VHH binders against Uncharacterized HTH-type transcriptional regulator MJ0568. Designs and how they scored, part 5

Target 1, 125 residues: Uncharacterized HTH-type transcriptional regulator MJ0568, of Methanocaldococcus jannaschii (q57988)
Amino acid sequence: MSQSIEDYLERIYLFIKENNRPIKTTELAKLLNIKPSAVTNMAKKLHRLGYVNYEPYIGITLTEKGIEEAKKILDKHKTIKIFLVEFLGLDEKTASEEACKLEHALSDEILERLKIFMEKFKDKV

## First folded at step 10 (VHH)

Design t2 (from q1 with D105E)
Fold by OpenDDE, last read:
Structure t2 (fold): chain B 125 residues (1-125), chain A 121 residues (1-121)
Amino acid sequence: as target 1 above (125 residues)
Amino acid sequence: QWQLVESGGGLVQAGGSLRLSCTASGRTFSDYAMGWYRQTAGNEREWVAFISSGGYTTYADSVKGRFTISRDNAKNTVYLQMNSLKPEDTAVYYCARVGSDFIYEEWGQYWGQGTPVTVSS
């Protein structure tokens, strides 16, 4: 999955979770700092891929598949961030920025093993 | 979000064996590392064994060579085969998604209710 798609799903998920309503394309554009037309195109793509429901003039919602994927993405970010902060001593901001980069490159298996590592040694740091 | 249900606990004599099972209701079971923990009254929870989504396993020193963790993703189940049980293995055993105590606060905790294991001398 492309970084762009992952970013979309993550942002959509967070918005809906916070606001309990569909996100408008213009709102999403603002959050992602991109053109509304680009969002519309991506929304259509994500809809075709089964990650979102896109209805013009209504907005974008996540399907169950989309929610699942978004949560996975957020899990990666959070896991990496926690590791960077708690184990490597980075500040929250820097850790978050780095996590945003690393989350797209880390394999699922490595992520889970990282969780295991953290669980084993969290009390030792 | 998951409902984890442990089973298989009970009373067993020292040197005996038990096999614990933990079944998850979640749809994404195969994506997550799972673990077994145990706790005795008045003591802190301790990890026993972990298994990654890809099947990587690791064990606490106290159970190495005696316990085996495994999983069946088709059944959404993680197992703990406990052999050569000792009285010091007596505890309530819990299964959980790895990281439930520090990663998944926003998603809820993924812990079972626990299953008691008593090993008599």
Scores: ipSAE 0.690, ipTM 0.911, lowest interface PAE 0.5, mean pLDDT 92
Fold by OpenDDE, last read:
Structure t2 (fold): chain B 125 residues (1-125), chain A 121 residues (1-121)
Amino acid sequence: as target 1 above (125 residues)
Amino acid sequence: QWQLVESGGGLVQAGGSLRLSCTASGRTFSDYAMGWYRQTAGNEREWVAFISSGGYTTYADSVKGRFTISRDNAKNTVYLQMNSLKPEDTAVYYCARVGSDFIYEEWGQYWGQGTPVTVSS
């Protein structure tokens, strides 16, 4: 899965969780700092892939598949961020930015081993 | 939505063996590292063993060579084979998704109710 797709799903999930409504393409465009037309194209793609429901004039919602994927992405981000902050001493902003990059690069296995590492040594840092 | 249920605890003599089981609800069990913890009354919880999704295992020094953690993803179950048990192993043993106490939003969401293990001298 492309980084772009994952970013979309993450943003969509967070928005819906916070606002409890579909996200409009214009709103998503603003959040991602891209053109609405680009969002529309991606929304259609995500719809075809089964991650979202896209209805013109209504907005974008996540399917069960989309929700599952978004949660996994968020889990990766959060895990990495916590590691960077608590174990490596990064500030929140830098950690978040770096986590956004790393979450797309780490395998699931490495992520879980990282969790294990953190669990083992959390009281020693 | 995740629920963990431990089983297999009980009374055993020193030098004996027990096998604990922990069954998880849901369909994403295979995606997560699992672990066993133990706690005695009045003491802090301590980690015992962890197993990654891919089967990587690690153990606390106090149980190395005696305990073995394993998992069966088809059964959504993680096991703790406890051999050569000692009285100091007496505790309530808990199963958890690794990181449940610091990563996930709801603390305690991915913990079981615990199963008591008593090792007599």
Scores: ipSAE 0.691, ipTM 0.913, lowest interface PAE 0.5, mean pLDDT 92
Fold by ESMFold2, look of step 11:
Structure t2 (fold): chain B 125 residues (1-125), chain A 121 residues (1-121)
Amino acid sequence: as target 1 above (125 residues)
Amino acid sequence: QWQLVESGGGLVQAGGSLRLSCTASGRTFSDYAMGWYRQTAGNEREWVAFISSGGYTTYADSVKGRFTISRDNAKNTVYLQMNSLKPEDTAVYYCARVGSDFIYEEWGQYWGQGTPVTVSS
C-alpha cells in the first residue's frame, strides 16, 4: 500500500473514532492540507479498492476491510512510538514524528520481531 | 475485535506431555506475532513463548528445550507442545497477540479465559 492511501485511511479512522460520524471531504482535505478535489479522487479510489463507503454530501466511512487496514497502520505507528519512548528515551513529540517516518519503511516481519523484543525486555527498561 | 480460545489443558503427571491450542477469530491472524503466557494465582502473567508470522520463535529460559510453539495460519491457530512437564509448569495458560497489555490495550479483547494445566508430582 502507498503512503498516500495509508495516510488517508489513518486520518479517516481517527476522525470517525473521535466524532462518531462520517468525515466530509472538505474536513478531510483540511486535515491533510490538500485540495478537496484530491480528496474526492482518492475517496473514489478507496471505494473501488473496497476500503471506504463514499456518499457525496454525507461523507466517508470505512468498510470492515478499511477498518482492519487502518488499525494495522495505527498499530505500527504506536508500536514504533512506544519503542522510541520507552526503549530509546525519546520525548513523546519527537517519537511521534519519527514513528510517522519509520512506519512506512518497516516490513511486517521486522515489526513483529520488534514487538517480540519489546515484550521480552519491557521489564528491563 | 479478536477472540482467542485456548484449549488442551488438563491434569498430567510430571514428565508427561500436553499440546495446547489457541484459535483466533481475527481476519488478519497471519499478520501478527502470537504468544503463550501463563499465570499462577496471585502473580502476574508471564510470557512463555513467541512466534512471528514468518516462523521466528523464542522461549522463556524456564521452558527452553521442553516447549515448542508452532502455528497453522490456515486454521488461525497457534500451538504449544509441552514436553517433560514439571509441577512448576502448573498454571492457567493464555494465548495473545504479542504486546497485548502494552501495545494493543485499546483495540479490544486481548485475553481469553485460558486453559488450566496441572502437573502432579
Scores: ipSAE 0.466, ipTM 0.811, lowest interface PAE 1.8, mean pLDDT 86
Fold by ESMFold2, fold request of step 15:
Structure t2 (fold): chain B 125 residues (1-125), chain A 121 residues (1-121)
Amino acid sequence: as target 1 above (125 residues)
Amino acid sequence: QWQLVESGGGLVQAGGSLRLSCTASGRTFSDYAMGWYRQTAGNEREWVAFISSGGYTTYADSVKGRFTISRDNAKNTVYLQMNSLKPEDTAVYYCARVGSDFIYEEWGQYWGQGTPVTVSS
């Protein structure tokens, strides 16, 4: 899955979790600092791929498939952030920024091995 | 939602063997790294063995060469083969997804009842 798709799913998920309602395309455009037409095009693409429910006027929600993917992306972010803070000593803000850059590059297997490493060595840092 | 059930524990003489099983229901866990942990009374749970979704394994020093973790994705099951058991291996054994200390509501911590193992001398 492409980085842009991952960023959209993550932001939609976080908005809906916090606000308990669909996100409007104009709201998502503002959050992502992009044109509303780009959001509309991506929402249609995500709908075709089965990740979102997209209804004009109502907004965007995630399907079960979309929620699963968004949670996987957030799991990557949190795992990398914890590693950078607890093992490498970065501050929270820097770690979050770097985790955003790194999360799209790691395969699921490497993320799992990172989690294993962290569990093995958490008492040794 | 994940439901984890450990089984296969019991009473065994030192030097003996046991095979523990962990079955997940509600969701397939074949895409996740899984681990076995153990806990004695008054102590924190400690990891014993981990297996990635791709089959990478690693073990605590105390069990290397005696325990083998494996998985059967078709049965949604993870195993721990425990050989050459010692009284020090006496504990309640748990399986869990690696990273269970990470807080995600659907992907967060889940600990089953565990399966007790007693190794007598």
Scores: ipSAE 0.341, ipTM 0.746, lowest interface PAE 2.7, mean pLDDT 85
Fold by OpenDDE, fold request of step 15:
Structure t2 (fold): chain B 125 residues (1-125), chain A 121 residues (1-121)
Amino acid sequence: as target 1 above (125 residues)
Amino acid sequence: QWQLVESGGGLVQAGGSLRLSCTASGRTFSDYAMGWYRQTAGNEREWVAFISSGGYTTYADSVKGRFTISRDNAKNTVYLQMNSLKPEDTAVYYCARVGSDFIYEEWGQYWGQGTPVTVSS
């Protein structure tokens, strides 16, 4: 899965969670700092892939599949961020920025091993 | 909703062996790392062994070479084979799901009720 797709799903999830309504393409464009036309194209793609429901004039919602994927990404972000802050001593902002990059690059197995590492040494840092 | 149930504890003589089991009720068992901890009265709980979903294992120094952690995803079960047991291994052993869910702001774990292991001299 592309980083772009994951970013979309994550952003959509967070928006819906906060606002309890579908997100409009224009709103998503603003959040992602991209052109609305690009969002529309991606929304259609995500719909075809089964991650979202896209309805013109209504907006974008997540399917169960989309929610699951978004949660995975968010979990990765949070885990990585915590590691960077607590274990490597990064500030919250920098850690978040780095986590946003790394969350798309780490395999599930490596992330899990990272969690194991964190558990082993959480009381020693 | 996750529940962990440990079993296999008991009384054993020094040098003996025990096999602990932990069965999880969750549907996503295969997606999580699992582990064993142990705790004695008045002391902090200490990690013993971890196993990733991919089969990566790691052990506390005190049990390396004697304990083996394994898992059976089809049975939603994690095991701890304990060989060459010592009196200092006496403790309540707990099974845990290792990791955090995104819904938690803090690092958290799911725990079982524990199974007691007593190693006599």
Scores: ipSAE 0.618, ipTM 0.864, lowest interface PAE 0.7, mean pLDDT 91
Fold by ESMFold2, look of step 12:
Formats: C-alpha cells, sequence, structure tokens
Structure t2 (fold): chain B 125 residues (1-125), chain A 121 residues (1-121)
C-alpha cells in the first residue's frame, strides 16, 4: 500500500472517530492541504479498492476493511512514536514527525519484534 | 475491540504441568504478537513469554526451559505449556497483545479476568 493511501485512511479514521460522522471531501482536502479534486480522485480509488464508502454529497466512511487497515497504520505510528520518545529520548513533536516517515517502511514482523523489545526493556528506561 | 478468554488454570503440585489457552475474538489475531503475563497480589503484572505472528518466541529468564508459548492462528488461540512448576509460578495468568500496558492504553483494550494458577508444595 502506497504512502498516500495510508495517509488518507489514517486521516479519515481519526476524523470519523472524533466527530462520529462521515468526512466531506472538502474537509479532507483541508486536512491534507490538497485540492478537492485530488481527494475526489483518491476517494474513487479507495472505493474501488474496497477501503471506503463514498457518496459525493454525504462524504466518505471506511468499510470494515478500511477500518482494519487504518488501525494497523495507527498502531505502527504509535509504536514507533513511543519507542522514539521513551527509548531514544525524542520530544513528542519530533517523534511524531519521524514516526510518520518510518511507519510506511517498517514491515509487520519487524514492528512486532520492536514491540517485543519495548516490552522486555520498558522498566529499564 | 479485542476480547481475550484465558483458561486452563488450576491447582497443581510443584513439579507438575499445566497447559493454558487463550482465545481471542477479532479478525486480525494472526497480525499481532501475543504474550502471556502473570500477576501476584500486590505486585505489578510481569511478562512471561512472547510470540510474534511469524512464530518468533522469547521468554522471561525465570521460566525459560520450563514454559513453551505457541499459537494456532486458525483457531485464534495462544497456548502456554507450563512444565516443572514451582510455587513461585503461582499467579493469575493473562494473555494480551504485546504492548497492552504500554502501547495500547489509548485504544481501551481491557485485560480479562485471567486464569488463576496455584502451585502447592
Amino acid sequence: as target 1 above (125 residues)
Amino acid sequence: QWQLVESGGGLVQAGGSLRLSCTASGRTFSDYAMGWYRQTAGNEREWVAFISSGGYTTYADSVKGRFTISRDNAKNTVYLQMNSLKPEDTAVYYCARVGSDFIYEEWGQYWGQGTPVTVSS
């Protein structure tokens, strides 16, 4: 999955969780700082791939598949951020920015081993 | 939200064996590293054994060579085979996704009731 797809799914998930309603394409465009036409094109692509439900005047919601993928992406982000803050001593803002870069490159197995490492040594930091 | 049901605990004599089971609800169980933890009254919960989705395992020093963690992803189940049990192994045993106390607090994953293990002299 491309970085842009992952970023869209993450943003849609967080918005719907906080606001308990579909996100409109204009709202998502503002959040991502891109043109509404780019959001419309990606929404159609995400719908074709089975990640979202898209209605032009109602907005975008996630399918069950889309929710599961968004949660995986958020899991990676949070795991890396905690590692960077708690084990490497980065400030929260820097750690979040670096986590965004790293989450798209890290394989699932290596993420799991990072989690295991963190659990084994959490009381040592 | 994940629900975890531990079973297989009980009373056993020192030197004996028990096999614990943990069944998870959730479509993506096979995507996550799982662990067994234990807790005695008045103490912090401590990790016992971890298993990755790919089968990589690791153990706390106190149980290495005596306990074996395994998983059956088709059944959404994680096992802990506990051999050569000692009175010091007496605790309530919990299974969880690795990082439940540390990484996942914001996601509201709850620890279950656990399965009590008592090892008598």
Scores: ipSAE 0.387, ipTM 0.764, lowest interface PAE 2.3, mean pLDDT 86
Fold by ESMFold2, fold request of step 15:
Structure t2 (fold): chain B 125 residues (1-125), chain A 121 residues (1-121)
Amino acid sequence: as target 1 above (125 residues)
Amino acid sequence: QWQLVESGGGLVQAGGSLRLSCTASGRTFSDYAMGWYRQTAGNEREWVAFISSGGYTTYADSVKGRFTISRDNAKNTVYLQMNSLKPEDTAVYYCARVGSDFIYEEWGQYWGQGTPVTVSS
């Protein structure tokens, strides 16, 4: 999955969890710091791919497929952040910022090996 | 959601072998790293072996060379072949997704009920 799709799914998921309603295209554009027309184009693409339900002027929600993918992306972020804080000693803010940079670059296999490493050595930190 | 069922435990003499199985129902686990753990009464659960979705394996020093973890993704099952068993291997054995204790706390963890293994002298 591409970085832009991952960013959209993550932000839609978090917004709906916090606000319990669809996210409007203008709201998502503000969160992603892009133009609303770019959001509309991506929402149509995400709909075709089966990740979102999109109603113009009402907003965007996630399908089951979209929720599952958003959770995988957040899992990457959380895993990397925990590693940076607990194993490397970074503060929470810095770790979160670095995790945002790294989460799109790590392959799933390397992420799994990172999780295995953390389990093996959690008592050594 | 996941339901994990461990099986294959029992009573065995020192030097013997057992093969443990862990099967997930309700969801495919082929995308996830899985692990075997063990616990005696009054002690913390300890890891014994891990396997990634791609087949990378690693073992605790106490079992290295004696235990082999494997998986059959088509059957949604993880195995632990336990050879040259010692009395100190006596424990309840559990399987779980790697990271269940500290990564996935808000998203739930799915420990099975475990399968008891007793190794007699």
Scores: ipSAE 0.308, ipTM 0.733, lowest interface PAE 3.0, mean pLDDT 85

Design t2 (from q1 with D105E)
Fold by OpenDDE, look of step 10:
Structure t2 (fold): chain B 125 residues (1-125), chain A 121 residues (1-121)
Amino acid sequence: as target 1 above (125 residues)
Amino acid sequence: QWQLVESGGGLVQAGGSLRLSCTASGRTFSDYAMGWYRQTAGNEREWVAFISSGGYTTYADSVKGRFTISRDNAKNTVYLQMNSLKPEDTAVYYCARVGSDFIYEEWGQYWGQGTPVTVSS
């Protein structure tokens, strides 16, 4: 899955969780700092892929598949962030920014091993 | 939502073997690292073995070469084969899921109720 797709799903998930309504393409465009037309194109793509429901004039919602994927990505983000903060001593902001990058680069298996590492050594830091 | 149930504990003589099982009731078992801990009264709970989703295993030094952790994703079960047991292995053994969804303010994990293992000399 592309980084772009993952970013969209994360953003959509967070928005819906916070606002309890579909996110409009214009709103998503603002959040991602891209053109609304680009969002529309991606929304259509995500819809075809089964990650979102896109309804013009209503907005974008996540399917169950989309929610599952979004949660996985967010889990990766948070795990990496915690590692960076607690184990590497980064500040929250920097850690978050780095996590946003790394979450798309690490395989699921490596992430799991990272979790294991964190659990093994949590008391050592 | 997630529940872990340990089983297989009991009394065994030194040098003996036991096989612990832990069955999870939650979804996405195959997506999570699992592990075993043990605890004696008055002491801190210590990790014993972990297994990743992909089958990577790691062991505490005290149990290396004697214990083997494995998993069966089809059965949502993680196992701990304990061989060459020693009296110092006596403890309540707990199964845990490593990590949790969106709960990282406190590094969290799901625990079972524990299964007691007693190794007599």
Scores: ipSAE 0.610, ipTM 0.856, lowest interface PAE 0.6, mean pLDDT 91
Fold by OpenDDE, fold request of step 15:
Structure t2 (fold): chain B 125 residues (1-125), chain A 121 residues (1-121)
Amino acid sequence: as target 1 above (125 residues)
Amino acid sequence: QWQLVESGGGLVQAGGSLRLSCTASGRTFSDYAMGWYRQTAGNEREWVAFISSGGYTTYADSVKGRFTISRDNAKNTVYLQMNSLKPEDTAVYYCARVGSDFIYEEWGQYWGQGTPVTVSS
């Protein structure tokens, strides 16, 4: 998964969770600070890949597949952020910024091992 | 979406063996690290063993060499083979997705109800 795709799915998920409706391409463009045409192209791509449902007059919704991927991304961010804050002593802001970078770089296996590490030593910090 | 169901607990004599199973209902089981915990009445829950998606395993010092954690992703199941059991191993054993108590918001979905293990001397 590309970083761009992951960012889209994450943002779409958060929007729908908050607003309980499809997100319009113009709304998503604003949130991502990109051109609406770029969003439309990506929406079509994500639709073809089975992550979203895209209807020009309705907007973008997530499929079950899309929801699962979005949740994974969010979990990665949260996991990394918690590690940086609780184990490495970073402030929330810095930790969040770093987590946004690392969530796209770490393999799933490394992330799960990180969770294991945190679980093992959470009482020692 | 996720439901965890433990099984295999029971009464066993010291030196005996038990094999616990935990089956998950989620389709993404293979993506997550799984673990076994145990808890006695009045005490805090303690981790016993973890297994990553890729098969990395780690054990609490108290069970190293005696317990083996494994998984079958095709069956969405994680196992805990417990050999050379001791009275100190007596507890309710819980299966969980690793990090469920501090990472995931939907905590209740990633813990089983537990299976009791009693080791008599």
Scores: ipSAE 0.678, ipTM 0.904, lowest interface PAE 0.6, mean pLDDT 92

Design t3 (from q1 with D31E D105E)
Fold by ESMFold2, look of step 14:
Structure t3 (fold): chain B 125 residues (1-125), chain A 121 residues (1-121)
Amino acid sequence: as target 1 above (125 residues)
Amino acid sequence: QWQLVESGGGLVQAGGSLRLSCTASGRTFSEYAMGWYRQTAGNEREWVAFISSGGYTTYADSVKGRFTISRDNAKNTVYLQMNSLKPEDTAVYYCARVGSDFIYEEWGQYWGQGTPVTVSS
């Protein structure tokens, strides 16, 4: 999955989790710092791929498939952030920024090995 | 939500063997590293062995050379072959997704009920 798709799914998930309602196209455009027309085009693509439900006037929600993908990228973000803070000593703000940069680049296998490393040494750092 | 069921525990004499199984209900089982943990009375759970989604394995020093972790992704099952068992291996054994205690749980329960293992001298 491309970084653009992952960013959309993650932001949609977080918004709905925090606000308990669908996200409007304009709201998502603001969060991603892009034009609303780009959001509309991507929403149609995500709908075609089975990740979102898109209804004009109501907004965007995630399908079950979309929720599972969003949870995976959020888990990756949290894992990287915790590693950077607890193992490398970064402050929370810097770690969050770096995690955002790294979360799309790490392969799933390397992420899993990072988690294993962290479990092995969590009480020793 | 994942549900995990451990089995294969029991009473065994020192020097004996047991094979534990853990079956997961979940579509993404093959995408996650899995682990076996154990807990003795009055202590926190400790990791025993891990296996990555790609089959990479690692073991706690206390069980290295005696225990073997494996997985069958088609059956959503992870195994722990325990050989040369010692009384010190007596514990309740749990399987889990790696890092579930380390990363806050938002997506449901990632621990099974456990399977007790007793190794007698």
Scores: ipSAE 0.252, ipTM 0.685, lowest interface PAE 3.5, mean pLDDT 84
Fold by OpenDDE, look of step 10:
Structure t3 (fold): chain B 125 residues (1-125), chain A 121 residues (1-121)
Amino acid sequence: as target 1 above (125 residues)
Amino acid sequence: QWQLVESGGGLVQAGGSLRLSCTASGRTFSEYAMGWYRQTAGNEREWVAFISSGGYTTYADSVKGRFTISRDNAKNTVYLQMNSLKPEDTAVYYCARVGSDFIYEEWGQYWGQGTPVTVSS
């Protein structure tokens, strides 16, 4: 899955969780700092891929598949962030920014091993 | 949502073997690292072995070469084969899921009720 797709799903999930409504393409565009037309194109793509429901003039919602994927991405983000903060001593902001990058680069297996590492050494930091 | 149930504990003589099982009730078992801990009365729980989704295993120094962790994703079960048991292995053994979905305010784990293992001299 592309980084772009993952970013979209993650952002959509967070918005819906916070606002309990579909996100407008214009709103998502603002959040991602991109053109609304680009969002529309991606929304259509995500819809075709089964991750979102896109209805013009209504907005974008996540399917169950989309929610599942979004949660996985967020899990990666949070895990990496915690590692950076607790184990590497980064501040929250920097850690979050780095996690946003790394979450797209780490394989699922490496993430799991990271979790294992964290569990093994959590009391030693 | 996730529940873990350990089994297989019991009394065994030093040098003996025992196989623990832990069955998970949650979905996506195959996506999570699993592990075993043990705890004796008055002491902190210590990790014994972990296994990743991909089958990577790691062991505490005290059990290396004697214990083997494995998993069967089709059965949602993680195992701990304990060989060459020693009296110092006596403890309540707990199964845990390493990591949690979205819950990172506290490093969270799902735990079972534990299964007691007693190794006699």
Scores: ipSAE 0.627, ipTM 0.862, lowest interface PAE 0.6, mean pLDDT 91

## First folded at step 15 (VHH; from q3 with I103Y)

Design k6
Fold by ESMFold2, look of step 16:
Structure k6 (fold): chain B 125 residues (1-125), chain A 121 residues (1-121)
Amino acid sequence: as target 1 above (125 residues)
Amino acid sequence: QWQLVESGGGLVQAGGSLRLSCTASGRTFSDYAMGWYRQTAGNEREWVAFISSGGYTTYADSVKGRFTISRDNAKNTVYLQMNSLKPEDTAVYYCARVGSDFYPDEWGQYWGQGTPVTVSS
């Protein structure tokens, strides 16, 4: 499957949050199972869009715009995953895979409805 | 108290089809979301398919394209059409009431007795 801007931002954000350092293009390429040249091309695109800082010898970090966008993407993923596990009974691995598919298609309105539903019924399942 | 009765399970050869039915004895069936789950030798009940009160459907990746959930509100019945069955689909299948946007305070998970499905190689 093709990598989207959203997948890159989410992966970069999670790496930096967990490791407290920039992610190198070779590291990101390994994590995404893609060629380093494809990562470099996307990093340059993300830089032009204002989402990342890219230094060839240091790696990739997120700008404030990039962090804000990554957090929104992550929130959608987490919300869907929690719903699938806790309300629909999926195992963690399957739920994560399905959340990744659903987050790109799910409207903001439906996401908010899911959050409201889950909060209202979180102790009743 | 809501009661759910599944039927339509049995023994079928790989590549074959089965249609499961779930009939509900409860008020306002049309206002509730329904689901199908299954339980294999791993002792973990897993979700298979979901249908909202409004008819929106979703499926587990393992059954997408092969299984179809539908509902007939006039008959208080939810169906699971299972095509292209594989030995991995062998399980006890359970119907469940998932919840309702119309009756939030009646939220509760109700299960049927299950209907066994065995798919022979």
Scores: ipSAE 0.000, ipTM 0.064, lowest interface PAE 23.9, mean pLDDT 80
Fold by OpenDDE, look of step 16:
Structure k6 (fold): chain B 125 residues (1-125), chain A 121 residues (1-121)
Amino acid sequence: as target 1 above (125 residues)
Amino acid sequence: QWQLVESGGGLVQAGGSLRLSCTASGRTFSDYAMGWYRQTAGNEREWVAFISSGGYTTYADSVKGRFTISRDNAKNTVYLQMNSLKPEDTAVYYCARVGSDFYPDEWGQYWGQGTPVTVSS
């Protein structure tokens, strides 16, 4: 999955979780700092891929498939962030920024091994 | 979200063996690291063994060479083979998805009910 798709799914998920409504393309464009037209194109793509439901003038919602993928990405972000803060001593802001970069590059296996590492040493930090 | 069910606990003599099983509900079992913990009354829960999605394993020093963790993704099951059991291994053993404790408010805790293991001298 492309980084772009992952970013969209993550942002959509967080918005819906917070606001309990579909996200409009203009709102998503603001969050991603891109043109609304680009969002519309991606929304159509994501819809075709089965990750979202896109209805013009209503907004974007996640399918079950989309939710699952979004959660995976968020899991990576949260895990990495916690590691950076609790184990490496980074501030929350820097950790979040770095996690946003690393979440797309880290393999699933490495993520799980990182979790294992954190679990083993959580009482030692 | 996940339902974890442990089994295989019981009474065993020192030097004996026991095999614990933990079966998970859901369809994403193969994506996550799993682990075994144990807890005695009045003490904190301690990790025993972990296995990654890819099969990487690690063990607490107290059980190295005696316990073996494994998994069968087709059965959504993680196992703990316990050999050369000692009285100090007596505890309630719990199965869990590794890392679930780091953000339980959002993802919840993925723990089983536990299975008791008693090793008599």
Scores: ipSAE 0.676, ipTM 0.882, lowest interface PAE 0.6, mean pLDDT 92

